# VH-VL binders against Argininosuccinate lyase 2 (argH2): the designs that were tried, part 19

Target 1, 199 residues: Argininosuccinate lyase 2 (argH2), of Mesorhizobium japonicum (q981v0r135to333)
Amino acid sequence: ATELQRHSIPIPETWLATSIRDVENILAHGTLPVVVKPVSGSGSSGVRLCDSAAAAIAGFNSAKSVLQDQVDLPSPDILIQQYVEGKEYSAEIIAYDGKLHCLGILAKHKGPPPCFVEVGHDFPAPLLEPSLQELASFASGAVSALGLEFGPAHVEFVITESGPVIIEVNPRLAGGMIPVMLSHALGTSILDMVIRLYA
Short names: E, the ipSAE of ESMFold2; O, the ipSAE of OpenDDE; V2, 0.75 times the mean of E and O plus 0.25 times the DockQ between their complexes.

## First folded at step 10 (VH-VL; framework fv_benmelstobart)

Design f3 (from e1 with heavy chain L29F S31G G54A S56D; at its last look DockQ between E and O 0.49; V2 from the best seeds 0.00; counts 0 for: pae E 2.01 > 2)
Fold by OpenDDE, look of step 10:
Structure f3 (fold): chain C 199 residues (1-199), chain A 118 residues (1-118), chain B 107 residues (1-107)
Amino acid sequence: as target 1 above (199 residues)
Amino acid sequence: QITLKESGPTLVKPTQTLTLTCTVSGFTFGGYGMHWIRQPPGKALEWLGVIWSAGDTYYNAAFMSRLTITKDNSKNQVVLTMNNMDPVDTATYYCARKRWLSGYFDYWGQGTLVTVSS
Amino acid sequence: DIQMTQSPSSLSASVGDRVTITCKASQDISNYVAWYQQKPGKAPKLLIYDASRLQTGVPDRFSGSGYGTDFTFTISSLQPEDIATYFCQQYYNLPYTFGQGTKLEIK
């Protein structure tokens, strides 16, 4: 988060919590509504919009439970993030040979709050070509700012009235069927592409 | 306040390379793309290319083989380099900024007239 | 490339007159049009964006309309300080393209 801010990349205020006490302390600063989510995860699993302290605590517990199913940590880190209003998108980036390549921009279709269950994706995102180019650059910039110079990256962002805002950067391919969808659309195996990078 | 200013040679010989610098103030590159646009005397404006905050560029296909745009964040400068200049490239050259996902240029430099002549 | 055909190329009107400039796009570009004012020796100034949205600080005598292929820029009551060249721009697709411009003079 700090690195993104240093590069003037818009991000919501983000905190880490390992306990309910942390959650309460974070919320004492009056930042509602917030999004509570696991540090690591796929899709909308464990993600919850919280407009109260009680909701945030519940969200924390839910996210913690989700993470504990994946990792053997008694007290995993949970992300608390200022809610950003807008439509969510993502970008798939491949970094190699000192270059960042955006495979494309996806539009995310999410269910209603508070859980925002993902219901689908559009590829390419139905935006103007100039906007797609800019978003590709924007997402690449975020990856670069974080020093991710090799391998795949999955960047999530929200388009607000003031422009795109990064909400998550993952040094991996998108989960689910997104790689399959991209592979089909691009006429090449994204997985093979990534595997070749490590060969 | 926001300012953009183009600087560089105003006279270039045919086949030589043009180098122009756009110096900006009042904002950071992070939220904007920097564009180069030119206007031949008595003709329409012509978009040349853009450089985004990440350093990525996109050029008008008509100029891609001759045009390079770079930037120096520490100096708040964007540089346009155009090779193999021809009298037909005589124009007022502008730099302009454009916010993310907008398509319009909210601030322009005053422009610099570049004449290509032997 | 998308062509923007602007008309007229020049226009002379009296103070207080209603002035209208048009741009026609070579294809449907929705409302992705901007209008600029450029005075001699000065940088272009954004007046209208998204075909009809007035840029902050711009007098409300300026307006824009249109959708699809036909766009109109209007000055409801021409003022002496409005002497300038006006031009339209499309940003539906790259490369961005501009109209030829309209030189506006006062009689």
Scores: ipSAE 0.598, ipTM 0.843, lowest interface PAE 1.0, mean pLDDT 93
Fold by ESMFold2, look of step 10:
Structure f3 (fold): chain C 199 residues (1-199), chain A 118 residues (1-118), chain B 107 residues (1-107)
Amino acid sequence: as target 1 above (199 residues)
Amino acid sequence: QITLKESGPTLVKPTQTLTLTCTVSGFTFGGYGMHWIRQPPGKALEWLGVIWSAGDTYYNAAFMSRLTITKDNSKNQVVLTMNNMDPVDTATYYCARKRWLSGYFDYWGQGTLVTVSS
Amino acid sequence: DIQMTQSPSSLSASVGDRVTITCKASQDISNYVAWYQQKPGKAPKLLIYDASRLQTGVPDRFSGSGYGTDFTFTISSLQPEDIATYFCQQYYNLPYTFGQGTKLEIK
C-alpha cells in the first residue's frame, strides 16, 4: 500500500487488526463504512462491508475464523479498509523480461452488501477501446510500482466518481473461471502460457 | 478544487521546439490520463494525444512524428513537446482531463496561445 | 478517423427563441457525443454528455438528443448569457474529434 502511495497511485485507507481492541481503536478515528477481510484468502471468503462498530467486530470475528480454518496460512491478520464505492474491474497481467502484458480487462460482479460474494465476471468488460486502454494502463502501473518483473498478476480496482482506486494486486492467476474464460476468448490456454513462462 | 494550468512560451520561431507544461491540482494525478488539445484561431479543436496513468502514450497520427508527451507524478505535471513548429501550428493549447470510463472532457486548463512567427 | 460535421456554422436568434444545432458523424457512434459551450477567450465548458445527459450545474434549457449518426443540441429559450460558440465531440474512438462549431449571436 505504502509503495503505491509513493508512486501517487490511489489506494483506500487500510489498517491491520489482530484483535478486537485494534478494531475498536481503528474505528474510534475512522469514518465508516469499512470493509473487513482476511489478509490472505480466495474470493470473497470472510469479506464484509460494515457500517457500524458492532458490524466491524462481527466482521473481524468472521474473517478471523476463515484464517484460523486455514492451517497453511502464513498470516492471521485482518484488514480493515475504507469502503470505496464504484464500478469494479480486474486486469490479468503477465510480467516478462521487464515488460507487462495485459491479457484483458474484466468487469466484476459481486453479490449484494454486506458480504460482496463474487458472482461472476464479464470478459471483455463492456467498454469502448479507449476505456480499456485507460484501465490497462492503470492496472499495469500498479504492477510496475510494486516491482513485479516475472509471472502473472491479478489486479483488482474500482473506478469511483473521484477517480480510480487499486484494491488488490496479487502475483498470481485469477481464481475461478477467469482463466477458462480468457483462454476461450483469446484462443490460447492461459494456464499453458503461465506454465511455459515458468519453464 | 480541480485546476489545470498551462505554462510555457507564447512565441516561438519556425523550426523551433515548443515545450508546454500543464500543472494540476485537486485530484489524484497518478491515476489519470492527461490529454492535450489545441485550437487554431477560428478553427475546430484538434485532439493531439494522451499520456495514460502508467506513462504510455497515444498520439493523433496527424501529429505523432513531432509529438512527445511526458509526465512527472511527483510534480503533478504533464509536458507537451512539439518539434519543428510551423506558422500553421499557431493555436491555443489546452491540457484537459476526462472522466474515467468516458471520453468527454470535464476539466480544461485556461489555455495558452502560442504564436509561431519569425 | 470519425468526422463530425456540424451545422449551421453561425446562427442569429432573439431572446426566448428555441435554437437547434445539429451534428452528423461519419459512422455510427451510438450515443457517444458531448456538447460544449465556448465563450470568446475561454476554455470550453461541458454541457451535455452521452448525447442527452445534462452535466451537473447546467441549466435545463439546454438539451441534446440523437443516436447513431445524427445528433441535435437545443436551447429551449435563449438567454442573453448564451452568446457563445457551441460544438460537438465524439468519444467513440481515438482520435477524439470535434465539430467545427456554431457561433450563436443574439439579435
Scores: ipSAE 0.495, ipTM 0.790, lowest interface PAE 2.0, mean pLDDT 81
ESMFold2 (binder alone), look of step 10: mean pLDDT 90; pTM 0.917

Design f4 (from e1 with heavy chain T28S L29F S31G G54S; at its last look DockQ between E and O 0.43; V2 from the best seeds 0.00; counts 0 for: loop humanness VH .275 < .308, pae E 4.1 > 2)
Fold by OpenDDE, look of step 10:
Structure f4 (fold): chain C 199 residues (1-199), chain A 118 residues (1-118), chain B 107 residues (1-107)
Amino acid sequence: as target 1 above (199 residues)
Amino acid sequence: QITLKESGPTLVKPTQTLTLTCTVSGFSFGGYGMHWIRQPPGKALEWLGVIWSSGSTYYNAAFMSRLTITKDNSKNQVVLTMNNMDPVDTATYYCARKRWLSGYFDYWGQGTLVTVSS
Amino acid sequence: DIQMTQSPSSLSASVGDRVTITCKASQDISNYVAWYQQKPGKAPKLLIYDASRLQTGVPDRFSGSGYGTDFTFTISSLQPEDIATYFCQQYYNLPYTFGQGTKLEIK
């Protein structure tokens, strides 16, 4: 988060919580509404919009439960982020040979709050070419700022009235069927592409 | 008050490199792209390229091989470097501001005329 | 690249006159057009964006219209301070491209 800010890349305020007490302390600063989500995960699993302390605590417990199903940690970290209003998008980035390559921009379709269940994706995102280029550059800039110089990266961001805001950067391919969708659209296996990087 | 001002040499010899600086005030680079646009005498404006707040750049393909745009946040400056200048590159060079995803330029510098001549 | 053909290259009109400038795109660009005013020795000024939206602070005598390929910039009642060069720009696709400009003078 700090590194992104150093590069003037917009992000929501983000906190880590390992206990309900942490959640309460974070919310004492009056940051509602917030999004509570596991540190790692696929899609919208464990993600919840919270507009109260009680909701945030419930969100924390839910996220913790989801994460504990995936990792064997007694006190996993849970992310709490300031809610950012807007439509969500993502970018798939491949970093190799000192260059960052954006494979494309996706539009995310989410269900209603508070859980925002992902219901689908559009690829490419239905935006003008200049906008797609800008978003590709934006996402690449975020990956670069974090020092991710090799391998795939999945960048999630929200387009607000003031511009795009990074909400998540993962040093991996997107989960689910997104790699398959991209592979089909681009006429090449994204998975194979990534595998070749490590070969 | 938002201001953009181009500065640099107004005369360049053929094959030499042009370096122009755009100094901005009244706003931060965050949320904006800084663009370079030029206008040859009696011709239409030409978009050259952009640098975003993150430092990422994108160039017009026609100039990509010889154009570099950088920025210094501490000085509120954007720098254009263009190699292998030719008389055909004689033009008024502008820097301009554009919000993310807007597509139009809401503030421009007054421009600086650069003449390429032996 | 998308070409923006602007007309006329120059025009002279009297104070109070209605002035019309046109810009034709080489392809359908929806409403992704901006119009600028540039006075001699001054920075270009954004007047219209999204073909018909008036930039904040711009007098309402300025207007724009059009969709697709044909766009029009209009000054409803020409004022002495409107002496300038006007030009259109498309931002439907990269690279951004501009019209050749219209030099407007007062009779």
Scores: ipSAE 0.790, ipTM 0.906, lowest interface PAE 0.7, mean pLDDT 94
Fold by ESMFold2, look of step 10:
Structure f4 (fold): chain C 199 residues (1-199), chain A 118 residues (1-118), chain B 107 residues (1-107)
Amino acid sequence: as target 1 above (199 residues)
Amino acid sequence: QITLKESGPTLVKPTQTLTLTCTVSGFSFGGYGMHWIRQPPGKALEWLGVIWSSGSTYYNAAFMSRLTITKDNSKNQVVLTMNNMDPVDTATYYCARKRWLSGYFDYWGQGTLVTVSS
Amino acid sequence: DIQMTQSPSSLSASVGDRVTITCKASQDISNYVAWYQQKPGKAPKLLIYDASRLQTGVPDRFSGSGYGTDFTFTISSLQPEDIATYFCQQYYNLPYTFGQGTKLEIK
């Protein structure tokens, strides 16, 4: 998050909380609504939109419960993040030899508030080619700012009325059906591409 | 308030290189692509190219051999360089911002008329 | 490149008249058309996007329609301040291209 801010790349305000007291302190200085989620986890598990202090405390306990269901979890912290409204997209990027290659842009589909259960993805996103080019450039810029020189990156971002905002940059393959969907659409195995990079 | 302002020479001699600077304010410069568009007197607008948020560029093929667009995020500036100017390149040059996920332009600079003549 | 052919090239009309300008695209571009107003010495001003949607702050006497290749821009009741050149733009694909413009005058 800090490295993205140094490159003037928009990110939502984000905090870590380890206790209900932390949640209360963050909300005393922050602006609702916020998203409360575990620092690790799969999909939208334990993720909740909170528009009040009571909702945020309930979200903290729910996210904590998700973490307690996992043996050997290295970090019990809960993430509290400013809610950002807009169309959500993701990008799959491969970094190699100082170059970034965007394999595709996906549109994300989420269930209704407050949980935002992830319900699917469209590939390619239903956008014109100039818009896909624009989004690919934005996502690649975020990966470049983080200094990733080698390997896959999964970038999640939101396009708001006031511009783009990076939600997450993960130096790994996307989860779920995204690698399978891309492999089918591109006519080659994404996993084979990644294995070749590491061979 | 969002502003775009072109600056640079208004008179250039044939064969010389044109350099125009667009200075922007009022929005997150690192998050937007910046476009250059020109209008010869009494003629249609011509889209020249774009520099995307990452710094990658896309140029209109008609100008690609002579055109370079660069940017400096720390100065909020985007720069157009066009080599080997000819009197036919006389035009008003605009920088513009495109709305995200659309292709129509939110804001235009005031424009600067560049005349190519001895 | 997608060619946008605009007609008429110039038009003279009286205050209160209904004015119609057309653009024809060289291929199907769905509804990815914008219309601009440009007054002498000024930068273009966006009026219509997505073929028929009014930009915020634009008077509702301006309208647009069309889909595919044929697009129409209309001023329902011409006002003195509407004297300008009007032109269309496609944004279906790069390079973005513009119609040559229609110069509108009051007679």
Scores: ipSAE 0.315, ipTM 0.707, lowest interface PAE 4.1, mean pLDDT 80
ESMFold2 (binder alone), look of step 10: mean pLDDT 91; pTM 0.925

Design f5 (from e1 with heavy chain S102Q; at its last look DockQ between E and O 0.51; V2 from the best seeds 0.68)
Fold by ESMFold2, look of step 10:
Structure f5 (fold): chain C 199 residues (1-199), chain A 118 residues (1-118), chain B 107 residues (1-107)
Amino acid sequence: as target 1 above (199 residues)
Amino acid sequence: QITLKESGPTLVKPTQTLTLTCTVSGFTLGSYGMHWIRQPPGKALEWLGVIWSGGSTYYNAAFMSRLTITKDNSKNQVVLTMNNMDPVDTATYYCARKRWLQGYFDYWGQGTLVTVSS
Amino acid sequence: DIQMTQSPSSLSASVGDRVTITCKASQDISNYVAWYQQKPGKAPKLLIYDASRLQTGVPDRFSGSGYGTDFTFTISSLQPEDIATYFCQQYYNLPYTFGQGTKLEIK
């Protein structure tokens, strides 16, 4: 499943950092700008766009402080992700009865860098119907590729000049263990990806 | 470098089923939809349909009863199937790709002429 | 379906002439029009999109204008290599539809 998820959808290049040394090593081989965020943060808490090594180190320390407020997570793991510029959209997907249904496409509006505070959303996105079909199909394809068979999914993605990129897929099932299990699966997939990069 | 190439039979008998394959490189079918467009000799282009990146399809109503578009992302292939071919279906068949959120085609295959005759 | 009616069906002009081709849509399609050049035996080549915007690498003697239902395509100074069939496409809605083309020849 983890291999399938990693190989089947376009996602930004992402690294796991546990120390400032990791940040420095990633930036020696990575392309700025990057987004630095906590592994288990909520919303945009601790998320920062970093256009320099100094900014990335500061972002790492800030994201680490967000994780230290979490009583359930002893790990200081921080994600460093290549920044993807473009128009951002989200899709609300429901999976049931062997089918995926796109409930709608929203255009996201964000505040200025580096924090990208969400300013608002347009529903429906101000696009022609063929473009809405195109976006809905991409979002549904990402959900299908991740194997989410039942319940809601919230998909965030960016349309760039080089094509679409998935930013985040959030399963939304009432009160279940699915969000916790998916986070663990993604953590394993992220760790496995980092191990392969350095092997 | 983005390339699209149509392949399949160039001669089909009336009532038979046409199957054409578009093989792509330089991009993934999980990221881009693929369109089929045909041109009868000396006539206007006709848009046949699309298979979007996630696998959903939309067909021109004029061909919808006879047309199926499928794909295999791992093989970089999109397949057009068109039933009950008739001599009026003689045309050059193209696969084409567009930029995201746009409706015009900047990448075309070279096309394959399919002749329908007995 | 949205019909695109193109005129003229053919024309002849001299090198250096200004050439104008028109398309009329059967309904308001805003500026969602593209123009293509097609030489015999070749796939179409995109020249103009969004009614008036020039595709990268296309010479600036090509231009387009229009909004709503009436669209024009212009070659400001005809060159010998411009011999081709030209046609419009609407992309306001599916199915995408094309004009029947204008065959351009040099006298």
Scores: ipSAE 0.618, ipTM 0.860, lowest interface PAE 1.3, mean pLDDT 79
Fold by OpenDDE, look of step 10:
Structure f5 (fold): chain C 199 residues (1-199), chain A 118 residues (1-118), chain B 107 residues (1-107)
Amino acid sequence: as target 1 above (199 residues)
Amino acid sequence: QITLKESGPTLVKPTQTLTLTCTVSGFTLGSYGMHWIRQPPGKALEWLGVIWSGGSTYYNAAFMSRLTITKDNSKNQVVLTMNNMDPVDTATYYCARKRWLQGYFDYWGQGTLVTVSS
Amino acid sequence: DIQMTQSPSSLSASVGDRVTITCKASQDISNYVAWYQQKPGKAPKLLIYDASRLQTGVPDRFSGSGYGTDFTFTISSLQPEDIATYFCQQYYNLPYTFGQGTKLEIK
């Protein structure tokens, strides 16, 4: 997060919490609403929009539970972010040979708050080609800023009235059926592509 | 508050390389796509290329072979390099800022007239 | 590339007149059209975007319309300070392209 800010890449205020006390402290200095989510979650699992302290605590507990199902940590880190209003998109990036390659931009379809369950994706995102290029560059820039010079990256961002805002960068492929969808659309196996990078 | 200013040689000989610098202020360069547009005297505007916020570029195919756009966010500068200049390339060269996710230009430099002549 | 055919290339009108300039795109570009005003020795100034949206600070005597391939720029009541060359631009796809321009003079 701090690294992205250093490169002047728009991100929401972001905090880490390991306890309910942390959540309370964060909210004492933050502004509602916030999004609570597990640090290494997939999709919308464990993600909750919280417009109160009570909701944030509940969100924290939920995210913690989700994360504990994946990792054996008694006090996993939970991410708290300032809520950013807008439509959510993502980019799949592959870094190799000193270059960043954006495979494309996806539009995310999410259910209503507070959980924003993912209901689908569009690929490519239904935007003008120049806009897709612009977003691809933006996402690639974020990956570069984080020093991710090798391997796949999944970048999530929200398009606001003022422009795109990075909400998450994962040094991995997107989860679920997204790699399959991309592979089909691009006519090549994205998984194989990534495997070859490590071969 | 927002300003763009082109600088560089105003006279270039044929076959030489043109280098122009666009210096910006009032906004974060790394957050915007910067475009180069030229206008021959008394003629229409011609889009040359763009460098996006993340550093990727796209060039007009008519100039791709001899056009390079780079930038240094820390210096708030965008640089245009065009090789093998010809008298036909005589024009006022503009750098322009593009509004996010839109294709129109809300801020322009004053432009710099570059004359290609032996 | 998308061509923008602008007309007329020049026109002269009187103060207070309604002025109309048109641009025709070589293909459907929805409403992705901007209009600029350029005075001698100056850079283009954005007046209209998204075919019909007035840029902030621009007088409301300026307007734009159109969708698809045919676009119109209008000055409802021509003022002396409106002497300039006007350009349309498409931003539906790269490369961005401009109309040939319309040089507007006052009689």
Scores: ipSAE 0.865, ipTM 0.947, lowest interface PAE 0.4, mean pLDDT 94
ESMFold2 (binder alone), look of step 10: mean pLDDT 92; pTM 0.936

Design f6 (from e1 with heavy chain L29F S31G G33A S102T; at its last look DockQ between E and O 0.76; V2 from the best seeds 0.00; counts 0 for: pae E 2.8 > 2)
Fold by OpenDDE, look of step 10:
Structure f6 (fold): chain C 199 residues (1-199), chain A 118 residues (1-118), chain B 107 residues (1-107)
Amino acid sequence: as target 1 above (199 residues)
Amino acid sequence: QITLKESGPTLVKPTQTLTLTCTVSGFTFGGYAMHWIRQPPGKALEWLGVIWSGGSTYYNAAFMSRLTITKDNSKNQVVLTMNNMDPVDTATYYCARKRWLTGYFDYWGQGTLVTVSS
Amino acid sequence: DIQMTQSPSSLSASVGDRVTITCKASQDISNYVAWYQQKPGKAPKLLIYDASRLQTGVPDRFSGSGYGTDFTFTISSLQPEDIATYFCQQYYNLPYTFGQGTKLEIK
């Protein structure tokens, strides 16, 4: 997060919590509503919009539970972010040979708050070509800023009235059926592409 | 307060390279696409190219072979380099900020007149 | 490339008159059109975006309309300070392109 800020990349205020006390301390300095989510989340799992301290604590516990199912850590880090209102998109980036390649921009369809369950994706996102190019560059810039020079990256961002804001960068392919959808749309196996990078 | 200012030589000889720098302030530079647009005296505006927030570029095909746009986020600067200048390239050169996820320009530099002459 | 054919190239009108400028796109560009005002020795100033949206701080005597290929810029009541050259621009696709401009003078 701090690295992205150093590169003047728009991000929401972001905090890490390992305890309820941390959550309370964060909220003492932050502004509601916030989004609570596990650090290594897949999709909307464990993600919750919280408009109160009680909700944030509940969100923390939920995220912690989700994360503990995946990792054997007694006190996993939970991410708390300032809520950013807008439509959510994502980009799939492949980094190799000193270059970043954006495979495309996806539009995310989410259910209502507070959990924002993902209900679908559009590929390509229904935007003008120049806008897609702009977002591709934006996402690539974020990946570059984080020093991810090799392998796939999944970048999530929200389009606000003031522009796109990075909300998450994962050094992996998107989960679920997104790689399958991309492979079908692009006429090539994205998974194989990534595997070949490591071969 | 948002400001854009072009700087560089105002006189270039034919076949020489033009280098212009656009210095900006008043906004998060690294997040915006910056464009170069020129206008020959008494003529229409001509879009030259863009550098997106992440550093990728797109050039007007008419200039692609001799145009390069770079940026330095730490200096809040965008640089235009145009090779093999010709008298026909005499124009006021503008840098402009493109509003997020749009294609219109909400802020412009004052422009700098570049004359190509022997 | 998308061509923007602007008309007229010049016009003269009286203070208080309604002024209309048109731009025709070479293809359907939805509402992705902007209009600029440029005074002598100055950079273009954004007046209208998305064909009909008024930029913040711009007087409401300025307006725009159109969708698809035909676009119109209007000054409902011409003022002396409106003497300038006006340009349309499409941003449907790269490269961005401008109209030829309309030089507006007051009689």
Scores: ipSAE 0.822, ipTM 0.931, lowest interface PAE 0.5, mean pLDDT 94
Fold by ESMFold2, look of step 10:
Structure f6 (fold): chain C 199 residues (1-199), chain A 118 residues (1-118), chain B 107 residues (1-107)
Amino acid sequence: as target 1 above (199 residues)
Amino acid sequence: QITLKESGPTLVKPTQTLTLTCTVSGFTFGGYAMHWIRQPPGKALEWLGVIWSGGSTYYNAAFMSRLTITKDNSKNQVVLTMNNMDPVDTATYYCARKRWLTGYFDYWGQGTLVTVSS
Amino acid sequence: DIQMTQSPSSLSASVGDRVTITCKASQDISNYVAWYQQKPGKAPKLLIYDASRLQTGVPDRFSGSGYGTDFTFTISSLQPEDIATYFCQQYYNLPYTFGQGTKLEIK
């Protein structure tokens, strides 16, 4: 997050909450609306858009329930994040030999507010080729700014009316069906490519 | 307030290299693609090329052998370099910015007329 | 490269007249067309995008329509300040290309 800020790459303001008191303190500064989500999860599980303190507290409890279902989680931390409205995309990037290769851009589909249940992905995103190149350049720039030298990266971001915002940069293959979708669409195994990189 | 301002020479001799700088303010420069577009006197606009937010470029094939576009995010500047100028390259040169995921230009510099003559 | 052929190249009309300018693409470009107004010595000003959507702050006497290859730009009631050259632009693919322009004059 800090390194992205040094490179002037927009990120939403994000806080960590471990208790309802933390939620109340964060919201006392007038930061609504917010997204309340678990520190770790798949898809949109436990994610909730909250436009009031009461909604944020309910969202905190729901997200905490999702974390409690996961084995071997030492921290019940919940993320409270400034809501960023816009079209959501992801990029799958492989860093190799000091170079970044964007394997593809996916459009994310989410259900309606407030929960934004992740309902699917499109590959390639239904965009014109110049727009795909534009998104690939943005995502690659963010990965480069973080100094990722080797291996896969999964980048999630939102394109807003005021510009792009990075949501997450994960130094791993995407979760769910995304690696399978890319493997089928590209005609080669993404997992084999990653394993070969580490050989 | 969003502003784009071109700077550089207004007179260039044939075979010389043109260097134009676009200085930008009023938005997060590193998050936007920057384009160069020119207009010969009395003629249609010609799109020259783009540098995307991550630094990759795409040039119009008609100019590709002579063009370089670079940027410096710390200075909010994008630079056009065009080699081997010819009188037919006489034009007003614009830098322009567009919204993400679009291809139309909502902000333009004021333009600088570059005359190429001996 | 996608060519944009604009017609007419010039026209003259009276204040209050309805003015129509057309633009034809050399291939199907869906609705990826923008229209610009350019006054002498000035940069183009965006009026219409996505063939028919009005840019914020642009008077509603300006409109656009079309899909595929044939596009129209209309001024419903011409005003004195509308003296300018008008351009279409495609943004379906790179390189982006522009029509040759229509010079609008008022009688």
Scores: ipSAE 0.426, ipTM 0.763, lowest interface PAE 2.8, mean pLDDT 80
ESMFold2 (binder alone), look of step 10: mean pLDDT 91; pTM 0.921

